# VH-VL binders against q58766, part 42

Target 1, 244 residues: q58766
Amino acid sequence: MIIMYAIGIGDNKEEVLKAYEKLKEEGIEVELIDNPKLLVDKLLDGEIDGAVRGSLSSSKVILYLRERIGKFYRASILKNPFTNGIFLLSPVGIDDISEDKNERIKDKIRIIEFASNFLKNYNIKAKVAVLSGGRLGDLGRNKVVDETIYEAEEIVEHFKGNVDIIHNGILIEEYLKDGYNIIIAVDGITGNLIFRCLGLICKIPGYGAVILSDKNVNFIDTSRNANWERYYNAIKFLIGGDFG
Below, E stands for the ipSAE of ESMFold2; O stands for the ipSAE of OpenDDE; V2 stands for 0.75 times the mean of E and O plus 0.25 times the DockQ between their complexes.

## First folded at step 17 (VH-VL; framework fv_dargistotug)

Design b5 (at its last look DockQ between E and O 0.86; V2 from the best seeds 0.00; counts 0 for: pae E 2.8 > 2)
Fold by OpenDDE, look of step 17:
Parts: C-alpha cells; sequence; structure tokens
Structure b5 (fold): chain C 244 residues (1-244), chain A 118 residues (1-118), chain B 106 residues (1-106)
C-alpha cells in the first residue's frame, strides 16, 4: 500500500515548494493541496495518511477541522536544547483554551491527558511541568501571579500520583533541563510567546503543532510563513516520528 | 499504615490463565498508580508496566504486551494482573508496587509465585 | 529504554566493612534514581530516592550519591542484616532496574 501525505499550499509558495522538492529528492511523495477543505477532507476520509497545513489559512483549515472532528487542542513539538529529546508545548494559540478560570483549568487537564496519550503512542513516558507566572517565592507579591500559582497547584493536585507532574513556578529552563516533555503554559498568549522566542528567534528545531484530541488525527499545524525546513520536518515527523 | 496484599501462589499448566490480585489499604487507592514487577527465579527485577488507578488506563512495558492484562476494581481497592496462554518462562514472582508521585516504588506487595509446569 | 549497569554483580564483605555499589545509566537521568534492598523470599525495600535522599526508617549507614549517569550506594559499616541484593532503579523515563548486586558474607 502506498502511503501518501499532503502539504497545504497557500501563500508562501516558494517555501512550501522547496520543502516539496527536498522531500521528493528523498523519494517521499507528497501531494500539494491549495484548498483548505479538501486537505481536511482527504485526511479524514482516508485518502491520505497524514497532512500538514503548510501555508494554508489557519482560520479556514482549523475551523473546518474543528467542524469535522470537534474540539481539539494543539501542542507544538520542539527539540529540547538540554537533553536532545523533544517536548510538547501547549497551549500555543490565543484561542486554544478558555479565558474563564474554571474552563481554563479543565482545558489544561484535557491537554495533559491527550498529550500524555500522544507520547504514550510513541512509547514515551509523559513528564508534565505546569508553568505559573512567577517563582514560588513570589507568592503574595502580585495578585495575577498568585492566581497562576494556585491554578497550577490545582492542576497538579488533580492528577495526584497518577501522572508524573510538577509545578515549580515559571522556571521553564529548569523543567527542560530535567527532561520534562510536556510544558503547560499559563495561557495561549504565554505559550505562543514561548514558542516564538524558542523556535523562531533561537531557532530551536521544531516539527509543527500536533492535534490533541480523543481522535487520532495525523495532522500537523504549521505557520503560514514558516521556512521550508518547518514544512519538511513536519512531513518527516508524520512519516516516522522523531523524538530524539 | 499502607499495605499491599497479594493473592497466593499459583501452579498452572502451559496454555492456562492466571489472575493475580493486589489489595491496597491504608491510603486512597486512586491517588497512586500501581505497577507490576516480575522476578524470575534467581534473576533481577523487571518492570512490566503500570495502571492508572484513576482512569484505569494500563501501560505495558516492552515484552509484556498481548498476554498480560492489568485491571482494577476500585470498589475494593484492588489491582489485578492476568496472564493468558501461560508459558514455562512465565514462572516467576510477580509484585505489585505503589508508585509514589510516579517516581519510585515506596510500598510493595509480598509477591505472588506463579509456576508454570507441564 | 534506559539501561542501568550495576557493579559489581557480587561482593564479598565482612561485618564492619565499608561497601560501595555503583550504578551507571546509559544516558543522563539527573537525580531520578532509587535504591532498593531485597532479601531472599522478600519483596524489595526502598532505601534511597532522588539519588541521595534516605527513606524514612532506613539506617543512616546507608547513603547515596551521584547525578547524571553515575551513582553510588554506600554502606559505611556493614551490619549482619545488610547481607542482601541491592538494585538501582531509574524513573527519568519508563522505569528500569539495574541487574542487582549481591552482598555476601566473606
Amino acid sequence: as target 1 above (244 residues)
Amino acid sequence: QVQLVQSGSELKKPGASVKVSCKASGYTFTDYGMNWVRQAPGQGLEWMGWINTRTGDPTYAQGFTGRFVFSLDTSVSTAYLQISSLKAEDTAVYYCARHYNWDYFDYWGQGTLVTVSS
Amino acid sequence: DIQLTQSPSFLSASVGDRVTITCRASQGISRYLAWYQQKPGKAPKLLIYAASTLQSGVPSRFSGSGSGTEFTLTISSLQPEDFATYYCQQYYSWPTFGGGTKVEIK
């Protein structure tokens, strides 16, 4: 059986095509699709085995995907600069989780559950680190920071001893050094900033953002203005998975 | 005080099935994951996998898929290990062990000897 | 999986001796290492966790050290009840055990 993958091609055609050509040179056949709905339909209907959003519109592709499979979350896959493994970062979108406190906590809990299962499928033990807005010693200095600390503690308490989970404040560098592979940001804005700083500025290798849901969907979300390497890596991840 | 009490020794024929129980007491059963560890005669300890006592979701180590099934009865704070299609090489002592914060095993059952012999 | 190699596999010693057991990991595991003692016909008993933290109720003659890939368990003065098999276990990833070190009477 021939395994087929697809990359969405909207704007930023040159980079998508460059990725396409590089994959082709390696004997990897990829279909270029310029229609957001068609990309999703082909994937969900089983015509292709995996899809990368590529440079297609996020609002169109993600919205339609949500219509087809229901609510889902995303986690960016990044290379751990300390351990050479990978870690999942979530949420990374401004509208990925609720602004309501109680709903946000539920969203983060679901993200942790889905992310843990995702890693399990690749035979990787989940190690979860929950970020708050400050150091633990900062408690009492700022009301907003305090709220993030309490929220993180509540999440950790929820999972208790059934998940390898930790909250140690805002010290993401310490989490990564210790090999934690699921990083839960305070919110989508914070997560997106972390992603942009590490992935786009510091050029930490990444594989795009995976879909986290109760359904198995081989879809990688990529930026519409990413370089060819991002698109290339996303396809390579779908083909074999690379977790270091 | 935390205690894990396992079922008694088993003698089985090849091809048969066995179900080992591990009853927990002295703590909230669903707050800690439960692990299974195998030790063949005269050999070392081998982690078989674990089960999430909150969700019931099992995870099996490499080499322990297929014939090994972890399950729970939370109403009686008991974890179970079922081995089907038993082989001679399955002869071993099987331990249940509580997972403290998903780190180390702070409490162990006394072990259950399963002997498979024709 | 992360492999743990213990050395030596067998160790003969006398009461009062200082005993050192080594555990090496195939990759860095930070301080996510535990030590267990097992006597014949009994379940393992936790001695040390987090590489160097003594479990409650364990005699102070036991100590652990190390980080990264090399760890040691030390018994400062071996007692008659200490003759047993010792195992290291990492929990950086999916749990794995060392091959064990049997401490016997000389």
Scores: ipSAE 0.619, ipTM 0.850, lowest interface PAE 0.9, mean pLDDT 94
Fold by ESMFold2, look of step 17:
Structure b5 (fold): chain C 244 residues (1-244), chain A 118 residues (1-118), chain B 106 residues (1-106)
Amino acid sequence: as target 1 above (244 residues)
Amino acid sequence: QVQLVQSGSELKKPGASVKVSCKASGYTFTDYGMNWVRQAPGQGLEWMGWINTRTGDPTYAQGFTGRFVFSLDTSVSTAYLQISSLKAEDTAVYYCARHYNWDYFDYWGQGTLVTVSS
Amino acid sequence: DIQLTQSPSFLSASVGDRVTITCRASQGISRYLAWYQQKPGKAPKLLIYAASTLQSGVPSRFSGSGSGTEFTLTISSLQPEDFATYYCQQYYSWPTFGGGTKVEIK
């Protein structure tokens, strides 16, 4: 009945071990697991209370997680560069949402619902911004851009009145300045690119990617080649939502 | 016209329960969030939380989890606040108030005085 | 929780006076601030949202200003019907209210 967390250890052993030692110094019990299926099974069977993928292979861990729990989405947790808060960026998995127009609208609606509930559990009020490929004044200039605008407007209409939600086109910097903390990308590719630019190039602090689903899965996805601080921060997030 | 009409005042003993209703008219009930706000005698306003009228999902402010339950009946455009195990400090006027997208409140109910006295 | 501090807590003034009420937030809230008027025995009434936008039907003598952490409500020429308590409220995060400013007509 011991509270226990795990970090997957594959490649990049030095950085995972640095995170492990720092957590141990703080009295946080962490198991190092080098088997992808074992990591997932221990988490879902309740033998551990939370897991970070660490440096294990994404293809093995994520595919097996999908086998066990079905469809899920991923949201990156990043520090807002204009405020003292965090924001969730989703989707960030390149294959997280459907190519079909009607199904991807449903996917984004589910993401908004799951992300809002996630923030609610941390006592954070959701402020949702839906991205599209242009500004509202750009309507009529490009058919693909127009479709993204109409899809964003349909999503906002679905939440009409109850949820703090906005669509003002492509203007992600304005959303972040105004404290929006759920940013819905056009698709998984755009979400992934935004994450790579902000998190990996500009070095905005991040805490990994959470699993958004109808299951309660306490799991953080991390880069195989991350520094020890990202693994450490992911564990700290799992135990208490520490964003500092 | 938009109206929020609340149920009448209640006099209760400690340990009892009360259910306050808030009936909406003049707009599409499920298009607006519904909030509950408490005002103790001679005191200021205190947000208790809200309920999503489309999904029925409630959110409670800190200090209002447990004994306070929000619910709704969309067929009659009505929101409810139930308070269980009433305490003397629950004596207050309880307001319902709606919001659209942004959590400022454009229309309020007239308030329901709940008095808890032994 | 974002704390809102109103000042003054009490104010008396003559009909025709300019009245200014201040609301200070414990952290930046952009323009997500509303002002309410509450008369005795009545529900609050929305006056201003987004710091400076007048709600429909509110007299033009009411105005709001501010952004970030400092906000003001101004009544340019106080009228007898303006006797009330005024509350600020932020909606940047979960709503919180200021402590109120009671305005009495001298």
Scores: ipSAE 0.516, ipTM 0.811, lowest interface PAE 2.8, mean pLDDT 91
ESMFold2 (binder alone), look of step 17: mean pLDDT 93; pTM 0.945

Design b6 (at its last look DockQ between E and O 0.87; V2 from the best seeds 0.79)
Fold by OpenDDE, look of step 17:
Structure b6 (fold): chain C 244 residues (1-244), chain A 118 residues (1-118), chain B 106 residues (1-106)
Amino acid sequence: as target 1 above (244 residues)
Amino acid sequence: QVQLVQSGSELKKPGASVKVSCKASGYTFTDYGMNWVRQAPGQGLEWMGWINTRTGDPTYAQGFTGRFVFSLDTSVSTAYLQISSLKAEDTAVYYCARHYNWDYFDYWGQGTLVTVSS
Amino acid sequence: DIQLTQSPSFLSASVGDRVTITCRASQSISRYLNWYQQKPGKAPKLLIYAASTLQSGVPSRFSGSGSGTEFTLTISSLQPEDFATYYCQQLYSWPTFGGGTKVEIK
């Protein structure tokens, strides 16, 4: 049986095509799809084994995907600059989790559960680090920061001693140095900023954003303005799953 | 007084099944993950996997999938290891051991010897 | 999986001796390294966690050091009750154990 993958092609065609050509040079055949619904339908109907959003519209592809499979979360896969492993960063979208405190906590708990299960499927032990908005010693200095600290503590308490989980403030660099591979941002804005700083400015290697759900969906979310390497890496991840 | 008390020694024929129990006391059972460790006669320690005592979700190490099943009865603070289709190479002492946030295995059961012989 | 290599596998020593056991990891495991003592017919006992933290109730003659890929367990003055097998364990990823070091009486 032939395994087939697809990349969405909207705007930014040159970069998508460049990725396509590079993959082709390696003997990897990928279907280019310019219809958002078709990409999702082919994936969910089993006509293809994996799909990358490519440069198709996020609002169209993600919305339709949500209609088909229900609510899901996303986690960006990034290379750990200290350990050579990878880590999942979530949330990374402005509307990925609720603005309501209680619902946000539930969302983060679900993300941790789905992300842990995702890594488990690749035989990787989840090591979860929950970010807050300041150092632990900053407690009492700012009401907003205090709320993030309490929220993080509540999440850690939820998992008790079963899950390898830690809250040590805003010190993401320490988390990564210690090999934590699931990083929970304070919110989607914070996560997106972390992603943009590390992935786009510092150019840490990345594989796109995976779907976190109770359903197994081989879909990688990519930016419509990404370079060819991002699209290329996303397909390569779907094919082999490189976790360092 | 944290204690993990395991069931007694087992003698089984090849192809049979065995279920080892590990009863916890002296602490909140669902606050600590439970691990299973195998030790063949005269050999070292081998991690078999663990079970999340809060959710009941088991994770099996490579080589311990299929015939090995972790389960719980939280009402009696007990973890179980079931081995089906027993083989001679399954002869070993099996330990349960709790961990906290994956820092260390601080408490162990006394071990259960399972002997598989024709 | 991360492999842990202990050395030596066997060690003969006398009461009062300084004993050193080494554990090397196939990759960096930061400080996620524990040491256990096991006596015949008994379950392992935690001695040291986080590479160098002494477990409560463990004699001070035991100490651990190291980080990254190389770790050491030291018994400053071997006592009669210390003759046993010692294992290192990493919890950086899925747990793995070293092959063990049996400390025997000379």
Scores: ipSAE 0.865, ipTM 0.934, lowest interface PAE 0.6, mean pLDDT 95
Fold by ESMFold2, look of step 17:
Structure b6 (fold): chain C 244 residues (1-244), chain A 118 residues (1-118), chain B 106 residues (1-106)
Amino acid sequence: as target 1 above (244 residues)
Amino acid sequence: QVQLVQSGSELKKPGASVKVSCKASGYTFTDYGMNWVRQAPGQGLEWMGWINTRTGDPTYAQGFTGRFVFSLDTSVSTAYLQISSLKAEDTAVYYCARHYNWDYFDYWGQGTLVTVSS
Amino acid sequence: DIQLTQSPSFLSASVGDRVTITCRASQSISRYLNWYQQKPGKAPKLLIYAASTLQSGVPSRFSGSGSGTEFTLTISSLQPEDFATYYCQQLYSWPTFGGGTKVEIK
């Protein structure tokens, strides 16, 4: 009767079909959609309850989603390799935040707000770490690095008090060891590179990227070349936030 | 000079409601998070949740969703705890306590005893 | 949900004694462990934060140690004003408290 979830199917059909068959075995209704606009339209019109981009082209799906709902950010959900928890890495879309220095500070503030609310819905206390391009003692060595440090300090000052937020430079491994679960990258390129290293090369488990927006969008962005387990996990997450 | 001053003790019957106030002074109210902590007679401390004083967004610990409501009046630097449909097991001292960056709870109210008895 | 187990629950001691209280966490909480002192009828008072850092105005006879899952509060020479209940608290996640350790006079 009503189809509740969809996975986009383009390239990499074998892995999408493996995920589909496993979900079907578990009694989960999933529609395979090969049209980028149709996937987005069905989700936003309420014909399906949640969608995974699957193996459809990012440029086609994400651009159309942006046309329909306006500006949004993406956060990758990854298991923390040092703890028993998860962390959100954002931004991870290469063009998710502004090139303008002042506007990207505002973008990062919005990301922190949306990500914190996301974690709250899973009963997780946000611990926010803002990355910069250097260590705190590096001020004065490089103009570009200095700008990223000042930017991070301004963001921390905006939230300090109510929110557990820190900037201690570029040391992502130290943040993760200390259980920080919202990691704010310098920009979309940096965040994407971190994701590709951790998720795709080092194979840290993850659930894809969620949409951070002021709109209610139940959508997971996944790599075109993901294995079936990432597509399967993305659907399981949409159903009930299963981090398992 | 930082102070958290709570409203006085309350004696209530089961099914009634109560609203405990916590008035802050000596600091910028919206710069610190506000927590509520329960302590039943002769028992330990139990965190009930907190409210973000800048945004007004409350968070409730498990077991405190439904009958417990946190709120603010920032114009008078005051946080409130409202408990509806009171039960005898709600008999406790209720503390407010502030935090900065979730480091620790540095200042606490004096506590408000709520007694629920028929 | 991170559980904190304090030991002992109750302790009888004399003035001048060295007192040691332990707090065990159900998972690693790094250094995010605080200690509070509570006297009857009073609100808790912060003693130690970040496992080992003394709060301003706390006597140096109080010390804290530990990281990960095992933490200790030590009072090197117990004073009359130290008879109280002591609680550990973690803020690594949503706050939880230990069950308390009541320190009474022998």
Scores: ipSAE 0.668, ipTM 0.851, lowest interface PAE 1.2, mean pLDDT 91
ESMFold2 (binder alone), look of step 17: mean pLDDT 93; pTM 0.945

## First folded at step 18 (VH-VL; framework fv_dargistotug)

Design c1 (at its last read DockQ between E and O 0.86; V2 from the best seeds 0.83)
Fold by OpenDDE, fold request of step 22:
Structure c1 (fold): chain C 244 residues (1-244), chain A 118 residues (1-118), chain B 106 residues (1-106)
Amino acid sequence: as target 1 above (244 residues)
Amino acid sequence: QVQLVQSGSELKKPGASVKVSCKASGYTFTDYGMNWVRQAPGQGLEWMGWINTRTGDPTYAQGFTGRFVFSLDTSVSTAYLQISSLKAEDTAVYYCARHYNWEYFDYWGQGTLVTVSS
Amino acid sequence: DIQLTQSPSFLSASVGDRVTITCRASQGISSYLAWYQQKPGKAPKLLIYKASTLQSGVPSRFSGSGSGTEFTLTISSLQPEDFATYYCQQLYSWPTFGGGTKVEIK
C-alpha cells in the first residue's frame, strides 16, 4: 500500500510550496490541503498516513483535532545546538495545560510520561529537565517564581529515583548543554516563547511538534510562520523518523 | 541495611524458561529503578535494561528483546527476570542493581548463575 | 549506543604503585561516568560516580577525573585488596560498560 502524507496550506503559501517542491525533487509527493477539517478527517479516517498542519490556522486545526480525539499534548522537536541531538519542548500551546495548579502538575506529569515513551520508541533514553521561573537561589525574591520552583520540585519528586529527571531552575542553556532531551516549560506561554526564540529567531533546526496522547496520531504541528525547511523536516520526520 | 537478594543458581535445558527473583530490603522499593545486568563467563558487564519500580514499565536494551521479560511484585519488593526459550548463549551470571536518578548503581544483588546445557 | 573503551585491558602492578585506568567514550557524556570494582565471584562495587565523586565508604586512595569523552580512575597507592577488575559505566544515555581492566599482581 502506498503511504501518503499531507501538508496543510493556508497563509504563508510560498514557504509551504517551497517545501512541497523540495520534497518532490526527492521523489516524495505529498498532498496539499487547504481545509483544516479535511486535513484532520483524512488523517483520522485513514485516507492519509500522516499530516503536517503546515500553515493552516492553529485555532481551527488543533481545536478540531481535540474535538475528534480528545485531550492531547504537544512537544516541539528541536535540535540541540550544543550536542547536535534532539530535545522535546513541552508544553508549547497556550492552552495545552491547565491554569489550575494541581491539574497543571498532572498535565506536566502526563507530558513527561508521553514524551519519555515517545523517545523510548526511538531507543532514546529520556533525560527530563523541568524549568522553573528563576534560579534556585532566587527563591524568596518573587512569589510567582517561588510557586514555579515548588511546582517543579513536586514534579521531580514524583519521578525521582526512577526517571532521569532534574530541576535546576530556569537554566535551560545548562540543561541543553548537559544533554537533557525533554524540557518541561513552566506553561504553554513560556514554552511557546522558548520555541519562537530558538526556532524562529535563532533558527535552530526543528521538526514540528508531535502529538502526545494515548492515541497514536501521526500529526505534526507546525508554525504558520515557519520557513520551508521546517515544513520539509516535519514530513521527513513522519516518513522515517529522520532527525536529520 | 540495603540488600538485594537474588534467587539461587539455575540449571536449564535449551528451550526451557527461567525466572530469577531479586528481593529488595532496607529501603523503599519503588523509590529506585531496578536494572538487570548480564555477565557471561569470563566476560564483561552488559546492561540488559531496567524497570520502573513505580509504574512497572520495562525497557529492554538492544539484544534483550523478545525472550526477556522484566516484572515486579511491589507487595514483596521483588523484581523478576524471566528468560524464555533459553539458549546456551544465555549461560551467565545475572545481576539486579538499583540506580538513583541514573547517576550510579549503588547496590547489587549477589548474582544468579543460569547455566543452559543439554 | 555509547561505547566505552578502557585501557589497558590488563595491568600488572605491585603493592604501593600508582595505578591509572582510562575510559574513553565514543561521544560526550558530560560527567555521567561511574567506576566499579569487581572481584571474582562477587558483584560489582561502586567506587566513583559523576566522574569524580567518591562513594561513601570507599578508600580515599581511589579518585576519578575527567569529563566529556576521557575519564581516569586513579589508585594512588595500590593495596593488596585492590587487585580486581575495574569497569567504567556511562549513564548519559542507556547505560553501557567498558570492557574492564584487570589489575593483577606483578
Scores: ipSAE 0.898, ipTM 0.951, lowest interface PAE 0.5, mean pLDDT 96
Fold by ESMFold2, look of step 19:
Structure c1 (fold): chain C 244 residues (1-244), chain A 118 residues (1-118), chain B 106 residues (1-106)
Amino acid sequence: as target 1 above (244 residues)
Amino acid sequence: QVQLVQSGSELKKPGASVKVSCKASGYTFTDYGMNWVRQAPGQGLEWMGWINTRTGDPTYAQGFTGRFVFSLDTSVSTAYLQISSLKAEDTAVYYCARHYNWEYFDYWGQGTLVTVSS
Amino acid sequence: DIQLTQSPSFLSASVGDRVTITCRASQGISSYLAWYQQKPGKAPKLLIYKASTLQSGVPSRFSGSGSGTEFTLTISSLQPEDFATYYCQQLYSWPTFGGGTKVEIK
């Protein structure tokens, strides 16, 4: 009945080791794994209960994970600056959703489904906000903005009734104030920019990126060049959804 | 006209099972989530959980994750609550109630009294 | 798990009285609060949602106010049909109900 977690260790060894020692001081046993395929295999085969990529190469770990489980999406986990809860931001990379408008609507629908199920496993009710490129009063001024508004409305229509879902344009600050905890960006570029502004510039606390898929994969993706606290926080999140 | 009609009262012995039905009419069944709410005699309302009527995916409140099962038959616009291994503490009125976007429970069934006694 | 505390739990009043019932949430819930009326042997009936929006068909003597953690239901001039138990409910997270306020005849 041993609960086992792992952190990938490649470069940036000093910071990974600091996280390891801090966790050990708290009685949390973590395996350090320097082999990308072994990290993924142990996770998926059930030898470990959760994994953090750590400082291993993203190309090797993420590509192999995709080979084993197929298509998945990623969501950044950030503290909500207004409510002290968390929110998931997705998509955050270009690889996650299609460039074709019809297919990216389907991708966003899948992201919402997987993110909602992810939060449900932590006993968190999903509150979904779908971003578009402008305010609702901007309709008719710009064709690109209009397209994003119509796409957001189509996504809301798919879920309305059963799911707590809203589209009120670009107003992410209002969504966060109202406790929306799944924020769907227009595309991967927009999501990545939001993450960089909130997480890297404004330093909103984050816990890495979770894997969203139809499989229950207890995995956190982290920067290979993170400080030790990011690796530590990722493990704490995997253990029980500890948000700080 | 929206209506939720529940099955009739039940008298059961400890250890038995019961299945309460909630038949919806007057609206598109899969457009609204369906909730189950318990009210023990002389007590307040207790949310038991809900079922997504589009997907059939149930969610159970803490304390309701073992002996309670939510299900659907969308072909007859009906939600079900099954309680197994009944205990005396399960004696209550059980309500179904629909929601829209988690803003309100606007329509409720009339309630089903389940009495568990030895 | 958001706890709602209703006050008072019991209230005795006369027809024509102004009645105020409070609901306090254990954390901020924005305006995601509903009020229900329940008469003996009957299902609850929605009165107010989003803290202050009156449900269709509900008399205008009912009103709701508040946001964040403090909410009130007001009946401006109590009528004979208003003697009932009133519940608040938050829908900000997984729903919870207040303990109820029974309004009885003096």
Scores: ipSAE 0.751, ipTM 0.894, lowest interface PAE 1.0, mean pLDDT 91
ESMFold2, look of step 18: ipSAE 0.745; ipTM 0.890
ESMFold2 (binder alone), look of step 18: mean pLDDT 93; pTM 0.942
OpenDDE, look of step 18: ipSAE 0.870; ipTM 0.934
ESMFold2 (binder alone), look of step 19: mean pLDDT 93; pTM 0.943
OpenDDE, look of step 19: ipSAE 0.852; ipTM 0.926
ESMFold2, look of step 20: ipSAE 0.725; ipTM 0.880
ESMFold2 (binder alone), look of step 20: mean pLDDT 93; pTM 0.943
OpenDDE, look of step 20: ipSAE 0.840; ipTM 0.919
ESMFold2, look of step 21: ipSAE 0.750; ipTM 0.894
ESMFold2 (binder alone), look of step 21: mean pLDDT 93; pTM 0.940
OpenDDE, look of step 21: ipSAE 0.854; ipTM 0.923
ESMFold2, fold request of step 22: ipSAE 0.736, 0.719, 0.735; ipTM 0.883, 0.878, 0.876
ESMFold2 (binder alone), fold request of step 22: mean pLDDT 93, 93, 93; pTM 0.936, 0.943, 0.936
OpenDDE, fold request of step 22: ipSAE 0.891, 0.890; ipTM 0.948, 0.948
ESMFold2, last read: ipSAE 0.720, 0.724, 0.741; ipTM 0.875, 0.878, 0.890
ESMFold2 (binder alone), last read: mean pLDDT 93, 93, 93; pTM 0.944, 0.940, 0.943
OpenDDE, last read: ipSAE 0.895, 0.897, 0.896; ipTM 0.950, 0.951, 0.949

